# VH-VL binders against Soluble guanylate cyclase 89Da (Gyc89Da): the designs that were tried, part 23

Target 1, 197 residues: Soluble guanylate cyclase 89Da (Gyc89Da), of Drosophila melanogaster (Fruit fly) (q9veu6r1to197)
Amino acid sequence: MYGMLYESVQHYVQEEYGVDIWRKVCHIIDCKHNSFKTHQIYPDKLMPDIAEALSACTGESFDFCMNFFGRCFVRFFSNFGYDKMIRSTGRYFCDFLQSIDNIHLIMRFTYPKMKSPSMQLTNMDDNGAVILYRSSRTGMSKYLIGQMTEVAREFYGLEIKAYVIESQNDISGGTAGPIKLTDGPLTVIVKYRLDFD
Below, E stands for the ipSAE of ESMFold2; O stands for the ipSAE of OpenDDE; V2 stands for 0.75 times the mean of E and O plus 0.25 times the DockQ between their complexes.

## First folded at step 14 (VH-VL; framework fv_gimsilumab)

Design w1 (from u6 with heavy chain S54D, light chain W94Y Y96W; at its last look DockQ between E and O 0.03; V2 from the best seeds 0.00; counts 0 for: pae E 12.5 > 2, placed apart)
Fold by ESMFold2, look of step 14:
Structure w1 (fold): chain C 197 residues (1-197), chain A 119 residues (1-119), chain B 107 residues (1-107)
Amino acid sequence: as target 1 above (197 residues)
Amino acid sequence: EVQLVESGGGLVQPGGSLRLSCAASGFTFSKYWMHWLRQVPGKGPVWVSRIYSDGTRTTYADSVRGRFTISRDNANNTLFLQMNSLRADDTALYFCARVYKGSWYFDYWGQGTPVTVSS
Amino acid sequence: EIVLTQSPVTLSVSPGERVTLSCRASQSVDSYLAWYQQKLGQGPRLLIYGASTRATDIPARFSGSGSETEFTLTISSLQSEDFAVYYCQQYDYYPWTFGQGTKLEIK
């Protein structure tokens, strides 16, 4: 993952829980990083490791922490100019949902090693939408729910409920890291329902 | 029919406090983000504060940060603005306003409650 | 912060005339612009959103146009009830800002 994801986590953990909690989290996971560099690649496992440590420090569930981290990234967008990119997709949240894969393609010019998921709006009605997610990463379902919820709230003034309705090859037990069950790359497939009320 | 009614304005000395209320009816209040705006006579409205539908997050204009607190009571369909450390430049007509979900323009406003801060 | 500048500040016109009010943004706001009418002693009333879409129950004589940095509100065949102050508002990005207003008064 690019360091900007971890920058967002550090920033909002410090804001919400204080610097002392962040230092404790770093001690628990033996993190040697005092700060994250936006364009540097860091291990994917660091995200759930931080979530486990924060859960232990605060009493919040692992799932809440992962959801919170997804929200942190969205709140951090303005530091990287992506808020304008989101707004350019159209007037409404569903315009954003239809444009996610194109947004990721545009971001590859700046972040060429980005392992972006495929996110396809497969159904839309007045009550919500269905998103088909494909990725090489496991354990990110709550993180993505946090991202979608915060985009809707912050940029569109919309409260949504998001949840998984189907998944394949995803380890939803709350840990990250690819688990190889075959001789080939694993593809995680998750279907999300987003309810707009 | 959507109705927003502000109350609690008045005359107060600098450094004083005032609590504004906004009574909401005709819609499911708990599903909407709510805002406070203010307007000096002869000028355009100025955004003051926003609160999420569940009350968990608040955002403030720089001019009021640390002095004003927005809150809501979803059980009683009421929005509040606690105004502390008032200054003369807080003098204005204060409106509550609704943002329709999926949009960021203000589709319904109250009639306003006046606040005067004078020595 | 995005500054909206309205012109003219005051416009004196007679009923039946066609009027055009301008709003200029200090930077692009795409089409995320709304227009409001405010009469004395009342809260603002939404007229136009998305630069050109009339709000519910707004008479057809009100129309909006423009994009990016230049926007107009046009009132065809002005009615006596249209004398008020008009404001534009951008909602592209926080903080949400309004113009200073155009007062439309009877000549």
Scores: ipSAE 0.006, ipTM 0.442, lowest interface PAE 12.5, mean pLDDT 83
Fold by OpenDDE, look of step 14:
Structure w1 (fold): chain C 197 residues (1-197), chain A 119 residues (1-119), chain B 107 residues (1-107)
Amino acid sequence: as target 1 above (197 residues)
Amino acid sequence: EVQLVESGGGLVQPGGSLRLSCAASGFTFSKYWMHWLRQVPGKGPVWVSRIYSDGTRTTYADSVRGRFTISRDNANNTLFLQMNSLRADDTALYFCARVYKGSWYFDYWGQGTPVTVSS
Amino acid sequence: EIVLTQSPVTLSVSPGERVTLSCRASQSVDSYLAWYQQKLGQGPRLLIYGASTRATDIPARFSGSGSETEFTLTISSLQSEDFAVYYCQQYDYYPWTFGQGTKLEIK
């Protein structure tokens, strides 16, 4: 994953819990990075490792931390001007959801090595929506919830409740890899229900 | 002067409920994370629960999760601990304590309120 | 969880004496250690945080030292008001834990 994701985590972990906590987290995971470079690629495993370390330092759950990180990203990327891109997707939150893949396509011009997930809005009703998430990455389900929740709140003034209703090949609450069912790359599939409260 | 004053303790039967209060003064209550700890006589304190300054997040020790609820009223400078499904091993002196965000040492404590769970 | 072991359990001393209390952690807690004083019928009072930093309005006779797994609270000259129970607390890892305490009693 690109450094911008980790920059957001560092920034808001420091803001929320303090610089000392971040230092502790870095120490626990033996992170040698003093800072993250926005356009540099870092190991995907670093994210859940940070979450686990933060959990150990603060008592917050792993899932909470991952969710928090998702929210951090959304709050942070506006500093890069991407808030305009989100707002351009449409007036309604569902417009954004339908445009996520397009957003990622646009982002690839700046981040050519980005391995973005696929997002499909499969159902929409008066009370919410169902989205299908596909990714080669595991353990990011709660991260995505944080992202969606924060986007809804910050850009659309909408408080949503997002939760997983189905999941394949995803691992929550830890850094363990999924059970390989095939010799090929595993695809994580997560179905979310979004309630628009 | 910073003051924390606990109240609401007492004798209760197993399975019963109590609601503890902590009245804070001498500081801007809404700026601080607040905690509950408890202490069995002759033993060290044990952390029980914390609440963020704005009340948006709460955390509990495993021993009390699902039974205890921490809350706060910043307008009235009061911290609460709702204790349900009380057990004998919940018997202790309960303290409210103050911390800054990102810190986990307690710079001010109340005098404590005793909770006794007994049949 | 990290276990803090304090020693001695009880110490009988006289006013004016130098007192040294020990706190040992089951694993490294860096310098994330606090010391508290608790008098009978009172809540704990913060004495030291960060292993060696005195809290506000704490007399200079109190000092803390140590790091990692070994910590010490020192009272350079014991005063009559210092007879109490002293606790160490680590705040490096959740759950935050306290020692069992050292009781200072009058000889």
Scores: ipSAE 0.388, ipTM 0.788, lowest interface PAE 1.2, mean pLDDT 92
ESMFold2 (binder alone), look of step 14: mean pLDDT 92; pTM 0.934

Design w2 (from u6 with heavy chain S54D R98K, light chain Y91W; at its last look DockQ between E and O 0.90; V2 from the best seeds 0.00; counts 0 for: pae E 4.8 > 2)
Fold by OpenDDE, look of step 14:
Structure w2 (fold): chain C 197 residues (1-197), chain A 119 residues (1-119), chain B 107 residues (1-107)
Amino acid sequence: as target 1 above (197 residues)
Amino acid sequence: EVQLVESGGGLVQPGGSLRLSCAASGFTFSKYWMHWLRQVPGKGPVWVSRIYSDGTRTTYADSVRGRFTISRDNANNTLFLQMNSLRADDTALYFCAKVYKGSWYFDYWGQGTPVTVSS
Amino acid sequence: EIVLTQSPVTLSVSPGERVTLSCRASQSVDSYLAWYQQKLGQGPRLLIYGASTRATDIPARFSGSGSETEFTLTISSLQSEDFAVYYCQQWDYWPYTFGQGTKLEIK
């Protein structure tokens, strides 16, 4: 994953919990990075490792931490002007959900090595929506919830509740046990229900 | 001067309830996480609960989870601890405490309010 | 959880004496260690944080040292108002824990 994701985590972990906590987290995971470079690629495993370390330092659950990280990203990317991109997707939150793949396509111009998930809005009703998430990455289900929740809140003034209703091959991060589909690389499939409160 | 003043302690029967209050002054209450700790006589303090500055997140010790509820009124600079289903082992001196922002040591404590659970 | 063991449990001393209190952690807590003073009928008062940094308005006679698993609180010259119970506390790992305390009493 690109450094911008980790920058957001570092920034808001420090803001919320303090620089000492971040230092401890870095120490626990033996992170040698003083700072993250926005356009540099870092191991995907670093994210859940940070979450686990943060959990150990604060008493927050792993899932809480991953969720928090998702929210951090959304709060952070406005500094890069991406808030305009989100707002351009439409007036309604569902417009955004339908445009996520397009957003990622645009982002690839700046981040060519980005391995973005696929998002499909499969159902929509007066009270919410169902989305299908597909990714080659594991353990990001709660991260995505944080992202969606924060986008809804910050850009659409909407308080949503998002939760996993089905999950396949998501082997880490507080989701249901993985169903291994193949002996090859795992394709993570997560179905979310979003309730619009 | 920072001041924390606890109140609401007393004698209660097992299974009973108490609501503790902590009046804060001398600092911008709404900007700080607040904590409850308790201390059995002759022992060190034990952490009980914390609440985020904006009240959006609460955390509890395993021993009190499901029975205690921490809350705050930032408009009135007051911290609360609702204690339900009290047990004998909840008997202690209860403190509200402020943490130094960005760290996890407690820079200010109240005088404490005693809670005694006895039949 | 990390266990903090303080020693001695009780120390009888006279005013003017140098006092050294020990706090031992069951595992490394780096420098994330604080010291508190608690007088009878009062709440704890922060003395030292970060193992060695004196809190605001704390007399210079109080000093902290140590790292990892061994920590020390020193009172260079004990004053009459220093008779109290002293606690150490770690915040390296959740849950944060306190020592059992050392009581300073008048000899």
Scores: ipSAE 0.107, ipTM 0.717, lowest interface PAE 3.0, mean pLDDT 91
Fold by ESMFold2, look of step 14:
Structure w2 (fold): chain C 197 residues (1-197), chain A 119 residues (1-119), chain B 107 residues (1-107)
Amino acid sequence: as target 1 above (197 residues)
Amino acid sequence: EVQLVESGGGLVQPGGSLRLSCAASGFTFSKYWMHWLRQVPGKGPVWVSRIYSDGTRTTYADSVRGRFTISRDNANNTLFLQMNSLRADDTALYFCAKVYKGSWYFDYWGQGTPVTVSS
Amino acid sequence: EIVLTQSPVTLSVSPGERVTLSCRASQSVDSYLAWYQQKLGQGPRLLIYGASTRATDIPARFSGSGSETEFTLTISSLQSEDFAVYYCQQWDYWPYTFGQGTKLEIK
C-alpha cells in the first residue's frame, strides 16, 4: 500500500491515543520508519500489524482498530485534495458509490502501482445499497466499512450500517495482501449491504 | 488548578444501583478522555472504565462489563458512572481521573467517593 | 495482565533519611512506569512518569530510576509531609495496572 494510507494512520493514532502509544506500536512491530513517504510502497501486512499492536497497547479490539484506520484515511483526504474529487461525484451517496471504480482509475495516474478493489453498486433502494467487492486482498472488510461509513458521514451527513451478505475466499480478521491457494489467480468476492438511515 | 470532585457514593444492598458523578474544572474537559478507577482499602487502584473525549466510545473492565455504564456531559463538564446489579466486591472508593494528553498515566485524580454494597 | 509487586510493604523511617522503594514487574514494561503518592483521605498524586521524569510541581527530592522489570523511587531527604502510601503503575500494555503499595510511616 502507498505511504499516504500509513501517514493517515500515524497522524490519527497520535492525535487520538498520543505519541507514546504510537512509539510503542512502532516498537512492537519493529518499524524503522520515522515518517511515511506518500508515494512509496509499503507492505500490505503493515496495516493489520499496526492494528494488532494498537489493540495490545490500548485494549481496543482488532476490528475496531481496522475500522478506525479506514476512517483515518477518509479524514486525511484533504491533505491530498481527494475531498474535492469526492464532493464532485454528485449530490447523493449512491453517486459516490457508482464512482468508486472510476475514482480509482483516475488515482492510478498519480499512483500507478495502486492495487485497488473493484466495488460495484449492484442494487439500490430507498433504504440502502448492495456493493459487490472484488479484490486480491483478504481481511480488509472492517477497513472498507470504516472508509464507506466515514465518507457517508463526512460528505453526505448520512449514517449507514454495513454488513456482509455473502463472501467467497475471504478470511475475516487480520489478513491483508494477496494470497494464492492454487495455481491461478484467487479473487476475494464479498457482497456488502449498506443500510441508510 | 485541575479539580475533579466525585459524588453519589453511599450504602446500597446487593443488586441495587448507584450513579456516581465527577465534576471537572481547570482544564478543557471535552478534549480529554476520562476514567473511573476504584480502590479497596489497603490495596492498589484498579481501572474500571474509560470514555472518549466526545463520548462516542466506552471501554470496561471485564468485572463490570454489562453492569456499569460510563457517560459524560461535555456541556456541564461532568462524568458519570451508572452502577447496576451491584455486588459486595464492588465495595470500594471510586475515583475519576484523567490521563495526560499523549500518554496513558493518570495525572489528576479526585478525592474519591465511597461505595459500600452490604446487606 | 502485568503484575507489579512493591517492596517493602511497610517501611518505618524518620524525617531526613534517604528512602528507596522498589517495584518489580512480572514482565518488561520498558520505561512506561509511573509513581503515585496517596495520603489518607486524598486521591493519588502523580510523582514520576516514564520511570524517571518528575511531574509538574514535584520536589526535587523525589527521583525515579529503572527500566524493564526493576524500578525504584528514591526520596533523598524525607520530609514530614512525605509519610503516605506509594504506588507504581505500568502503562506499557493494556490493561494498565498498579502495585499493591508501600506505606511509609513515621518511626
Scores: ipSAE 0.277, ipTM 0.714, lowest interface PAE 4.8, mean pLDDT 86
ESMFold2 (binder alone), look of step 14: mean pLDDT 91; pTM 0.921

Design w3 (from u6 with heavy chain R98K, light chain Y32W Y96F; at its last look DockQ between E and O 0.78; V2 from the best seeds 0.00; counts 0 for: pae E 9.7 > 2)
Fold by ESMFold2, look of step 14:
Structure w3 (fold): chain C 197 residues (1-197), chain A 119 residues (1-119), chain B 107 residues (1-107)
Amino acid sequence: as target 1 above (197 residues)
Amino acid sequence: EVQLVESGGGLVQPGGSLRLSCAASGFTFSKYWMHWLRQVPGKGPVWVSRIYSSGTRTTYADSVRGRFTISRDNANNTLFLQMNSLRADDTALYFCAKVYKGSWYFDYWGQGTPVTVSS
Amino acid sequence: EIVLTQSPVTLSVSPGERVTLSCRASQSVDSWLAWYQQKLGQGPRLLIYGASTRATDIPARFSGSGSETEFTLTISSLQSEDFAVYYCQQYDYWPFTFGQGTKLEIK
């Protein structure tokens, strides 16, 4: 993942929990980074490793920490100009949901090595929406719920309840990839239900 | 200087409810994470609950999760603990304590308010 | 959870003596350990944090040492106001726990 994601985590962990907690987290994971460079690539495993360490230091669950990190990235958007991009997608949260894959494509002009998931709005009704998520990464369900929840709240004044309806090949709560040994490529497929309040 | 004053303790039957208050003064209450701890006489303190400075996140010991609710009123510098479904083993002296974020030791404690749960 | 075992449970001493209180953790807590003093009818008072750093307004006669699993609080010359119960607390891993205490009594 690009350093901008880890910059957001460091910033909001320090703001919400303090610098001593961040130092403990870095000690636990043997992190040698004193700062993250926005445009550099860092290991994907660092995100769940930080979440596990923060969980141990604070008593929050791993899932809460991953959700919090998703919210951190959204709160950090103005540092990259993405708050303006989100606001320009339309009046309604579903306009944003329809725009996610296009937003990722636009971001690749700035971040050409970005690996973005596919996110498809597959159903919409008066009470909410269904998103089909496809990615090579495991363990990101709570992170994405955090991102979607924070976008809804920050940019649309909308409280949503997001949860997994179905999943394939996803491993929640850990740092390892898919458990099953297979000869083919592994694709994580998750259906999210978003209920609008 | 820093003062934390607990109140609202008393005698209650098992299954009952009680609401504790902690009045804070001498520091900027809204910048601090606040905690409740409890202590059975002759034993060490046991952590009960935490609420961070904004009031938007709470954490509980397993023994009280689902029964106790911590909250705060930053405008009036007051911390609360709503205790429901009380059990005999909740009997203790209850303290509020503060910590500056970035620290996880408790630099100031109140005098305590006693809670007794018995038939 | 991490269990802290304090020894001795009770220590009878006279003013002016040097005292050493021990705290053993069931697993490593690095240096994330605090010491508290509690007098009858009062809440605990922070003495030491980070295993060895004195809190504000704590007299120099109090010192802490140790790391990992073995920690010590030393009072170099005991004063009459130092008779109390002393607790160690780890803040390395959730849940953060306290020892059972060492009662320091006048001989």
Scores: ipSAE 0.007, ipTM 0.566, lowest interface PAE 9.7, mean pLDDT 84
Fold by OpenDDE, look of step 14:
Structure w3 (fold): chain C 197 residues (1-197), chain A 119 residues (1-119), chain B 107 residues (1-107)
Amino acid sequence: as target 1 above (197 residues)
Amino acid sequence: EVQLVESGGGLVQPGGSLRLSCAASGFTFSKYWMHWLRQVPGKGPVWVSRIYSSGTRTTYADSVRGRFTISRDNANNTLFLQMNSLRADDTALYFCAKVYKGSWYFDYWGQGTPVTVSS
Amino acid sequence: EIVLTQSPVTLSVSPGERVTLSCRASQSVDSWLAWYQQKLGQGPRLLIYGASTRATDIPARFSGSGSETEFTLTISSLQSEDFAVYYCQQYDYWPFTFGQGTKLEIK
């Protein structure tokens, strides 16, 4: 994953929990990076490792930490002008949800090695929506919830409840990849329910 | 000068309830995480609960989870601990404490309020 | 959880004496250790944090040292107001824990 994601985590972990906690986290995971380069690629495993370390230091759950990291990213990417991109997707939160794949396509021009997930809005009703998430990465389900929640809140003024209703090949706390079910590429599939007005 | 003053302690029967308060002054209360700890006579303090500065996130020790509720009123610089379903082993001196921002040591404590759970 | 063991449990000393209190951790806590003083009828007062840094308005006669699993609080010359119970606390790993305390009493 690109350093931008890790920059956001570092920034807000320090802000929320303090510099000492971040230092401790870095020590636990033996992170040699004093700072993350925005456009540099770092191991995917670093994210859940940070979450695990943060959990150990604070008592917050792993899932809470991953969710928090997702929120961190959304709060942080405005520094890079991506807030405008989000707002350009449409007036309603569902417009954004339908545009996520397009956003990622655009971002690939800047981040050519980005391995973005596939997001499909499969259902929409008066009380919310259902999203199908596909990815080659594991352990990011709570991260995505954090992202969606924060986008809804920050850009659309919505308090949503997002939760996993189905999950396939998603291994918690790891990035070892999904379980091979076929001869094809391994894919993590997660179905989310989003409740919102 | 930073001051934390606990109140609300007393004698209660098992299964009873108490609500502790902590009046804070001398610092910007709304910017700091606050904690409750308790201490049995002759023993060291034990962490009980914490609340984030905004009050949106709370954490509890396993021994009190589901029974105790921490909350805060930032407008009135007050921290609360609602204690339900009290047990004999909840008997202790209860402290509110402030953590140093950016770290996890407690830089200020109140004088404590005693809670005694006895039949 | 990390267990902090303080020694001695009680220490009888006279004013003017040098006092050394020990805190041992069941596992390494690096330098994430604080010391507190608690007088009778009062809440704990922070003395040392980060194993060796004096808190604000703490007299110079108080000093902390150590790292990993062994820590020491030293009072270079005990004053009459120093008779109290002293606690160490680790904040390296959750849950944060305190020692059982060392009581300084007048000889």
Scores: ipSAE 0.332, ipTM 0.775, lowest interface PAE 1.7, mean pLDDT 92
ESMFold2 (binder alone), look of step 14: mean pLDDT 92; pTM 0.929

Design w4 (from u6 with heavy chain S54D T59N V99A; at its last look DockQ between E and O 0.81; V2 from the best seeds 0.00; counts 0 for: pae E 5.1 > 2)
Fold by OpenDDE, look of step 16:
Structure w4 (fold): chain C 197 residues (1-197), chain A 119 residues (1-119), chain B 107 residues (1-107)
Amino acid sequence: as target 1 above (197 residues)
Amino acid sequence: EVQLVESGGGLVQPGGSLRLSCAASGFTFSKYWMHWLRQVPGKGPVWVSRIYSDGTRTNYADSVRGRFTISRDNANNTLFLQMNSLRADDTALYFCARAYKGSWYFDYWGQGTPVTVSS
Amino acid sequence: EIVLTQSPVTLSVSPGERVTLSCRASQSVDSYLAWYQQKLGQGPRLLIYGASTRATDIPARFSGSGSETEFTLTISSLQSEDFAVYYCQQYDYWPYTFGQGTKLEIK
């Protein structure tokens, strides 16, 4: 994954928990990076490792940490001017959900090696929506919840509840990396329910 | 001067409830994470619960989870601990303490309020 | 959980003496260790954090040293007001834990 994601984590872990906690986290995972480069690729496993280390240091759950990281990304990425991109998707949160794949396509111009997931809005009703998430990476389900929650809050003024209703080939606390089998990689499939007015 | 003053302790029967309060002064209360710790006489303190500065997140020791609820009123600089389903092993001197953000050392403590759970 | 063992359990000393208290961790806690002083009838007072950093308004006679698993609190010249129980606390790994304490009493 690109350093941009890790920059966001570092920034807001430091902001929320202090620089000492971040230093401790880095020590635990034996991270030799003083800073992350926005366009550099780093191992996918680094994300859950940071989450695990943060959990161990703060007492927060791994899932909380991953969710927090998702929120961090959204908050951070607005500083790069991508807020306009999100707002351009439409007036309503559902418009954004339908446009996530397009957003990723546009971002590939800047991040050509980005391995983005597929997001499909499969159902919508008066109380929310159902989305289907497909990815080659494991362990990012809570990260995505954080992202969606933060986008809804910051850009659409919505407080949503997001939760997993079905999951295939995902690993709890996973490696955030691709599932490699002898016959090829497996696809992680996660179905989310989003409740919102 | 930073001050933390606990109150609400007392004698209660097993299964009973108590609500502890901690009045804070001398600092910007809303900027600090607040904690409850407890101490049995002759032993070291034991962490009980934490609440974030804005009250959006709380954490509990395994021994009290589901029974205790930490809360805060930033407008009135007060920290609370609602203790339900009290047990004999909850008997201790209870302290409120502050910590800045994710710091897990406690730079100021109250004098403590005693809680005794006995039949 | 990480167990902190303090030694000695009790230490009888006279004013003016140099005092050394030990705290041993069951595993490495790097430098994430704090020291507290607790007098009878009072809450703990923070003395040292980060193993060696004095807290605000702590007299210079208090100093902390050590890392990983071995830590020391030193009082260069004991004063009459220093008779109390001293605790170490690690905040490297959850759950964060305290030592059992060392009691300084007057000889």
Scores: ipSAE 0.524, ipTM 0.820, lowest interface PAE 0.9, mean pLDDT 92
Fold by ESMFold2, look of step 14:
Structure w4 (fold): chain C 197 residues (1-197), chain A 119 residues (1-119), chain B 107 residues (1-107)
Amino acid sequence: as target 1 above (197 residues)
Amino acid sequence: EVQLVESGGGLVQPGGSLRLSCAASGFTFSKYWMHWLRQVPGKGPVWVSRIYSDGTRTNYADSVRGRFTISRDNANNTLFLQMNSLRADDTALYFCARAYKGSWYFDYWGQGTPVTVSS
Amino acid sequence: EIVLTQSPVTLSVSPGERVTLSCRASQSVDSYLAWYQQKLGQGPRLLIYGASTRATDIPARFSGSGSETEFTLTISSLQSEDFAVYYCQQYDYWPYTFGQGTKLEIK
């Protein structure tokens, strides 16, 4: 993952839990980075590793920490100009949902090595939506829930309840699952329900 | 002068309920995480619950999860602990304690309110 | 979780003496260790945090030292108001835990 994701985590962990907690987290995971470079690639495993260490230091669950990190990135958007990009997708939250793959395509001009997921709105009604997520990354379901919940609230004034209704090859706390030589890279598939309430 | 004053303790039968209150003064209550701890005579304190400064997040010790509910009223500088389904091993002196946002030690405590669960 | 063991359990001393109380952790807690004083009928009072940093308005006769698994609280010249129970607390890993206490009694 690009350093901008980890910059958001560092910033909001320090703001919410204090600099001493961040130092403890870095010690636990043996992280040598005092700061992250926005455009540098860092291992995907850092995200769940930070969540696990934060969980151990604070007593918050791993799932809560991953959700929090997703919310951190959305709150950090103004530092990269993405808040304007999201607002330009349209007036309604469903316009954003339909535009996520286009947003990722545009981001590749700045971040050419980005491994973007596929996010497809497969069903929508008056009470909610269903999103089909496909990615090479595992363990990101709560992170994505945090992102979607925060986008809905901040940009559309909408309170949503998001949860996983089905998943394949998604393992908590890990990066992409084991690679089988005969089958190629493991593909993670998650179906989310978003209730508008 | 920082003050924390607990109230609402008493004698209750097993299965009963109590609501504890903690009145805070002498500091900006909304800047602080608040905690409940309890202490059995002859032993050290044991953490029970915490609530974040804006009231949006709560955490509980495993022994009380599902039975106790922490809440706060930042407008009236008051912390609460609703205790349901009380058991004999909930018998203790209950303290509210203050932590600055992101701090993990307790710089001010109340005097405690006793809770006795007995038939 | 991390167990803190304090020694001695009870210590009988006279005013003016130098007193040293011990706290041992079951695993390293770096320097994330606090000390509290508790008098009968009162809540705990923070004395030391970060193993050695004195809290606000705590007299200079109280000092803390140690790191990792072994910590001490020292009272350099005991005053009559210092008779109480003393607790250590770790805040390195959740759940944050307290020792069983050391009771300081007048001889």
Scores: ipSAE 0.426, ipTM 0.770, lowest interface PAE 3.2, mean pLDDT 86
ESMFold2 (binder alone), look of step 14: mean pLDDT 92; pTM 0.937
OpenDDE, look of step 14: ipSAE 0.046; ipTM 0.653
ESMFold2, look of step 16: ipSAE 0.195; ipTM 0.697
ESMFold2 (binder alone), look of step 16: mean pLDDT 92; pTM 0.941

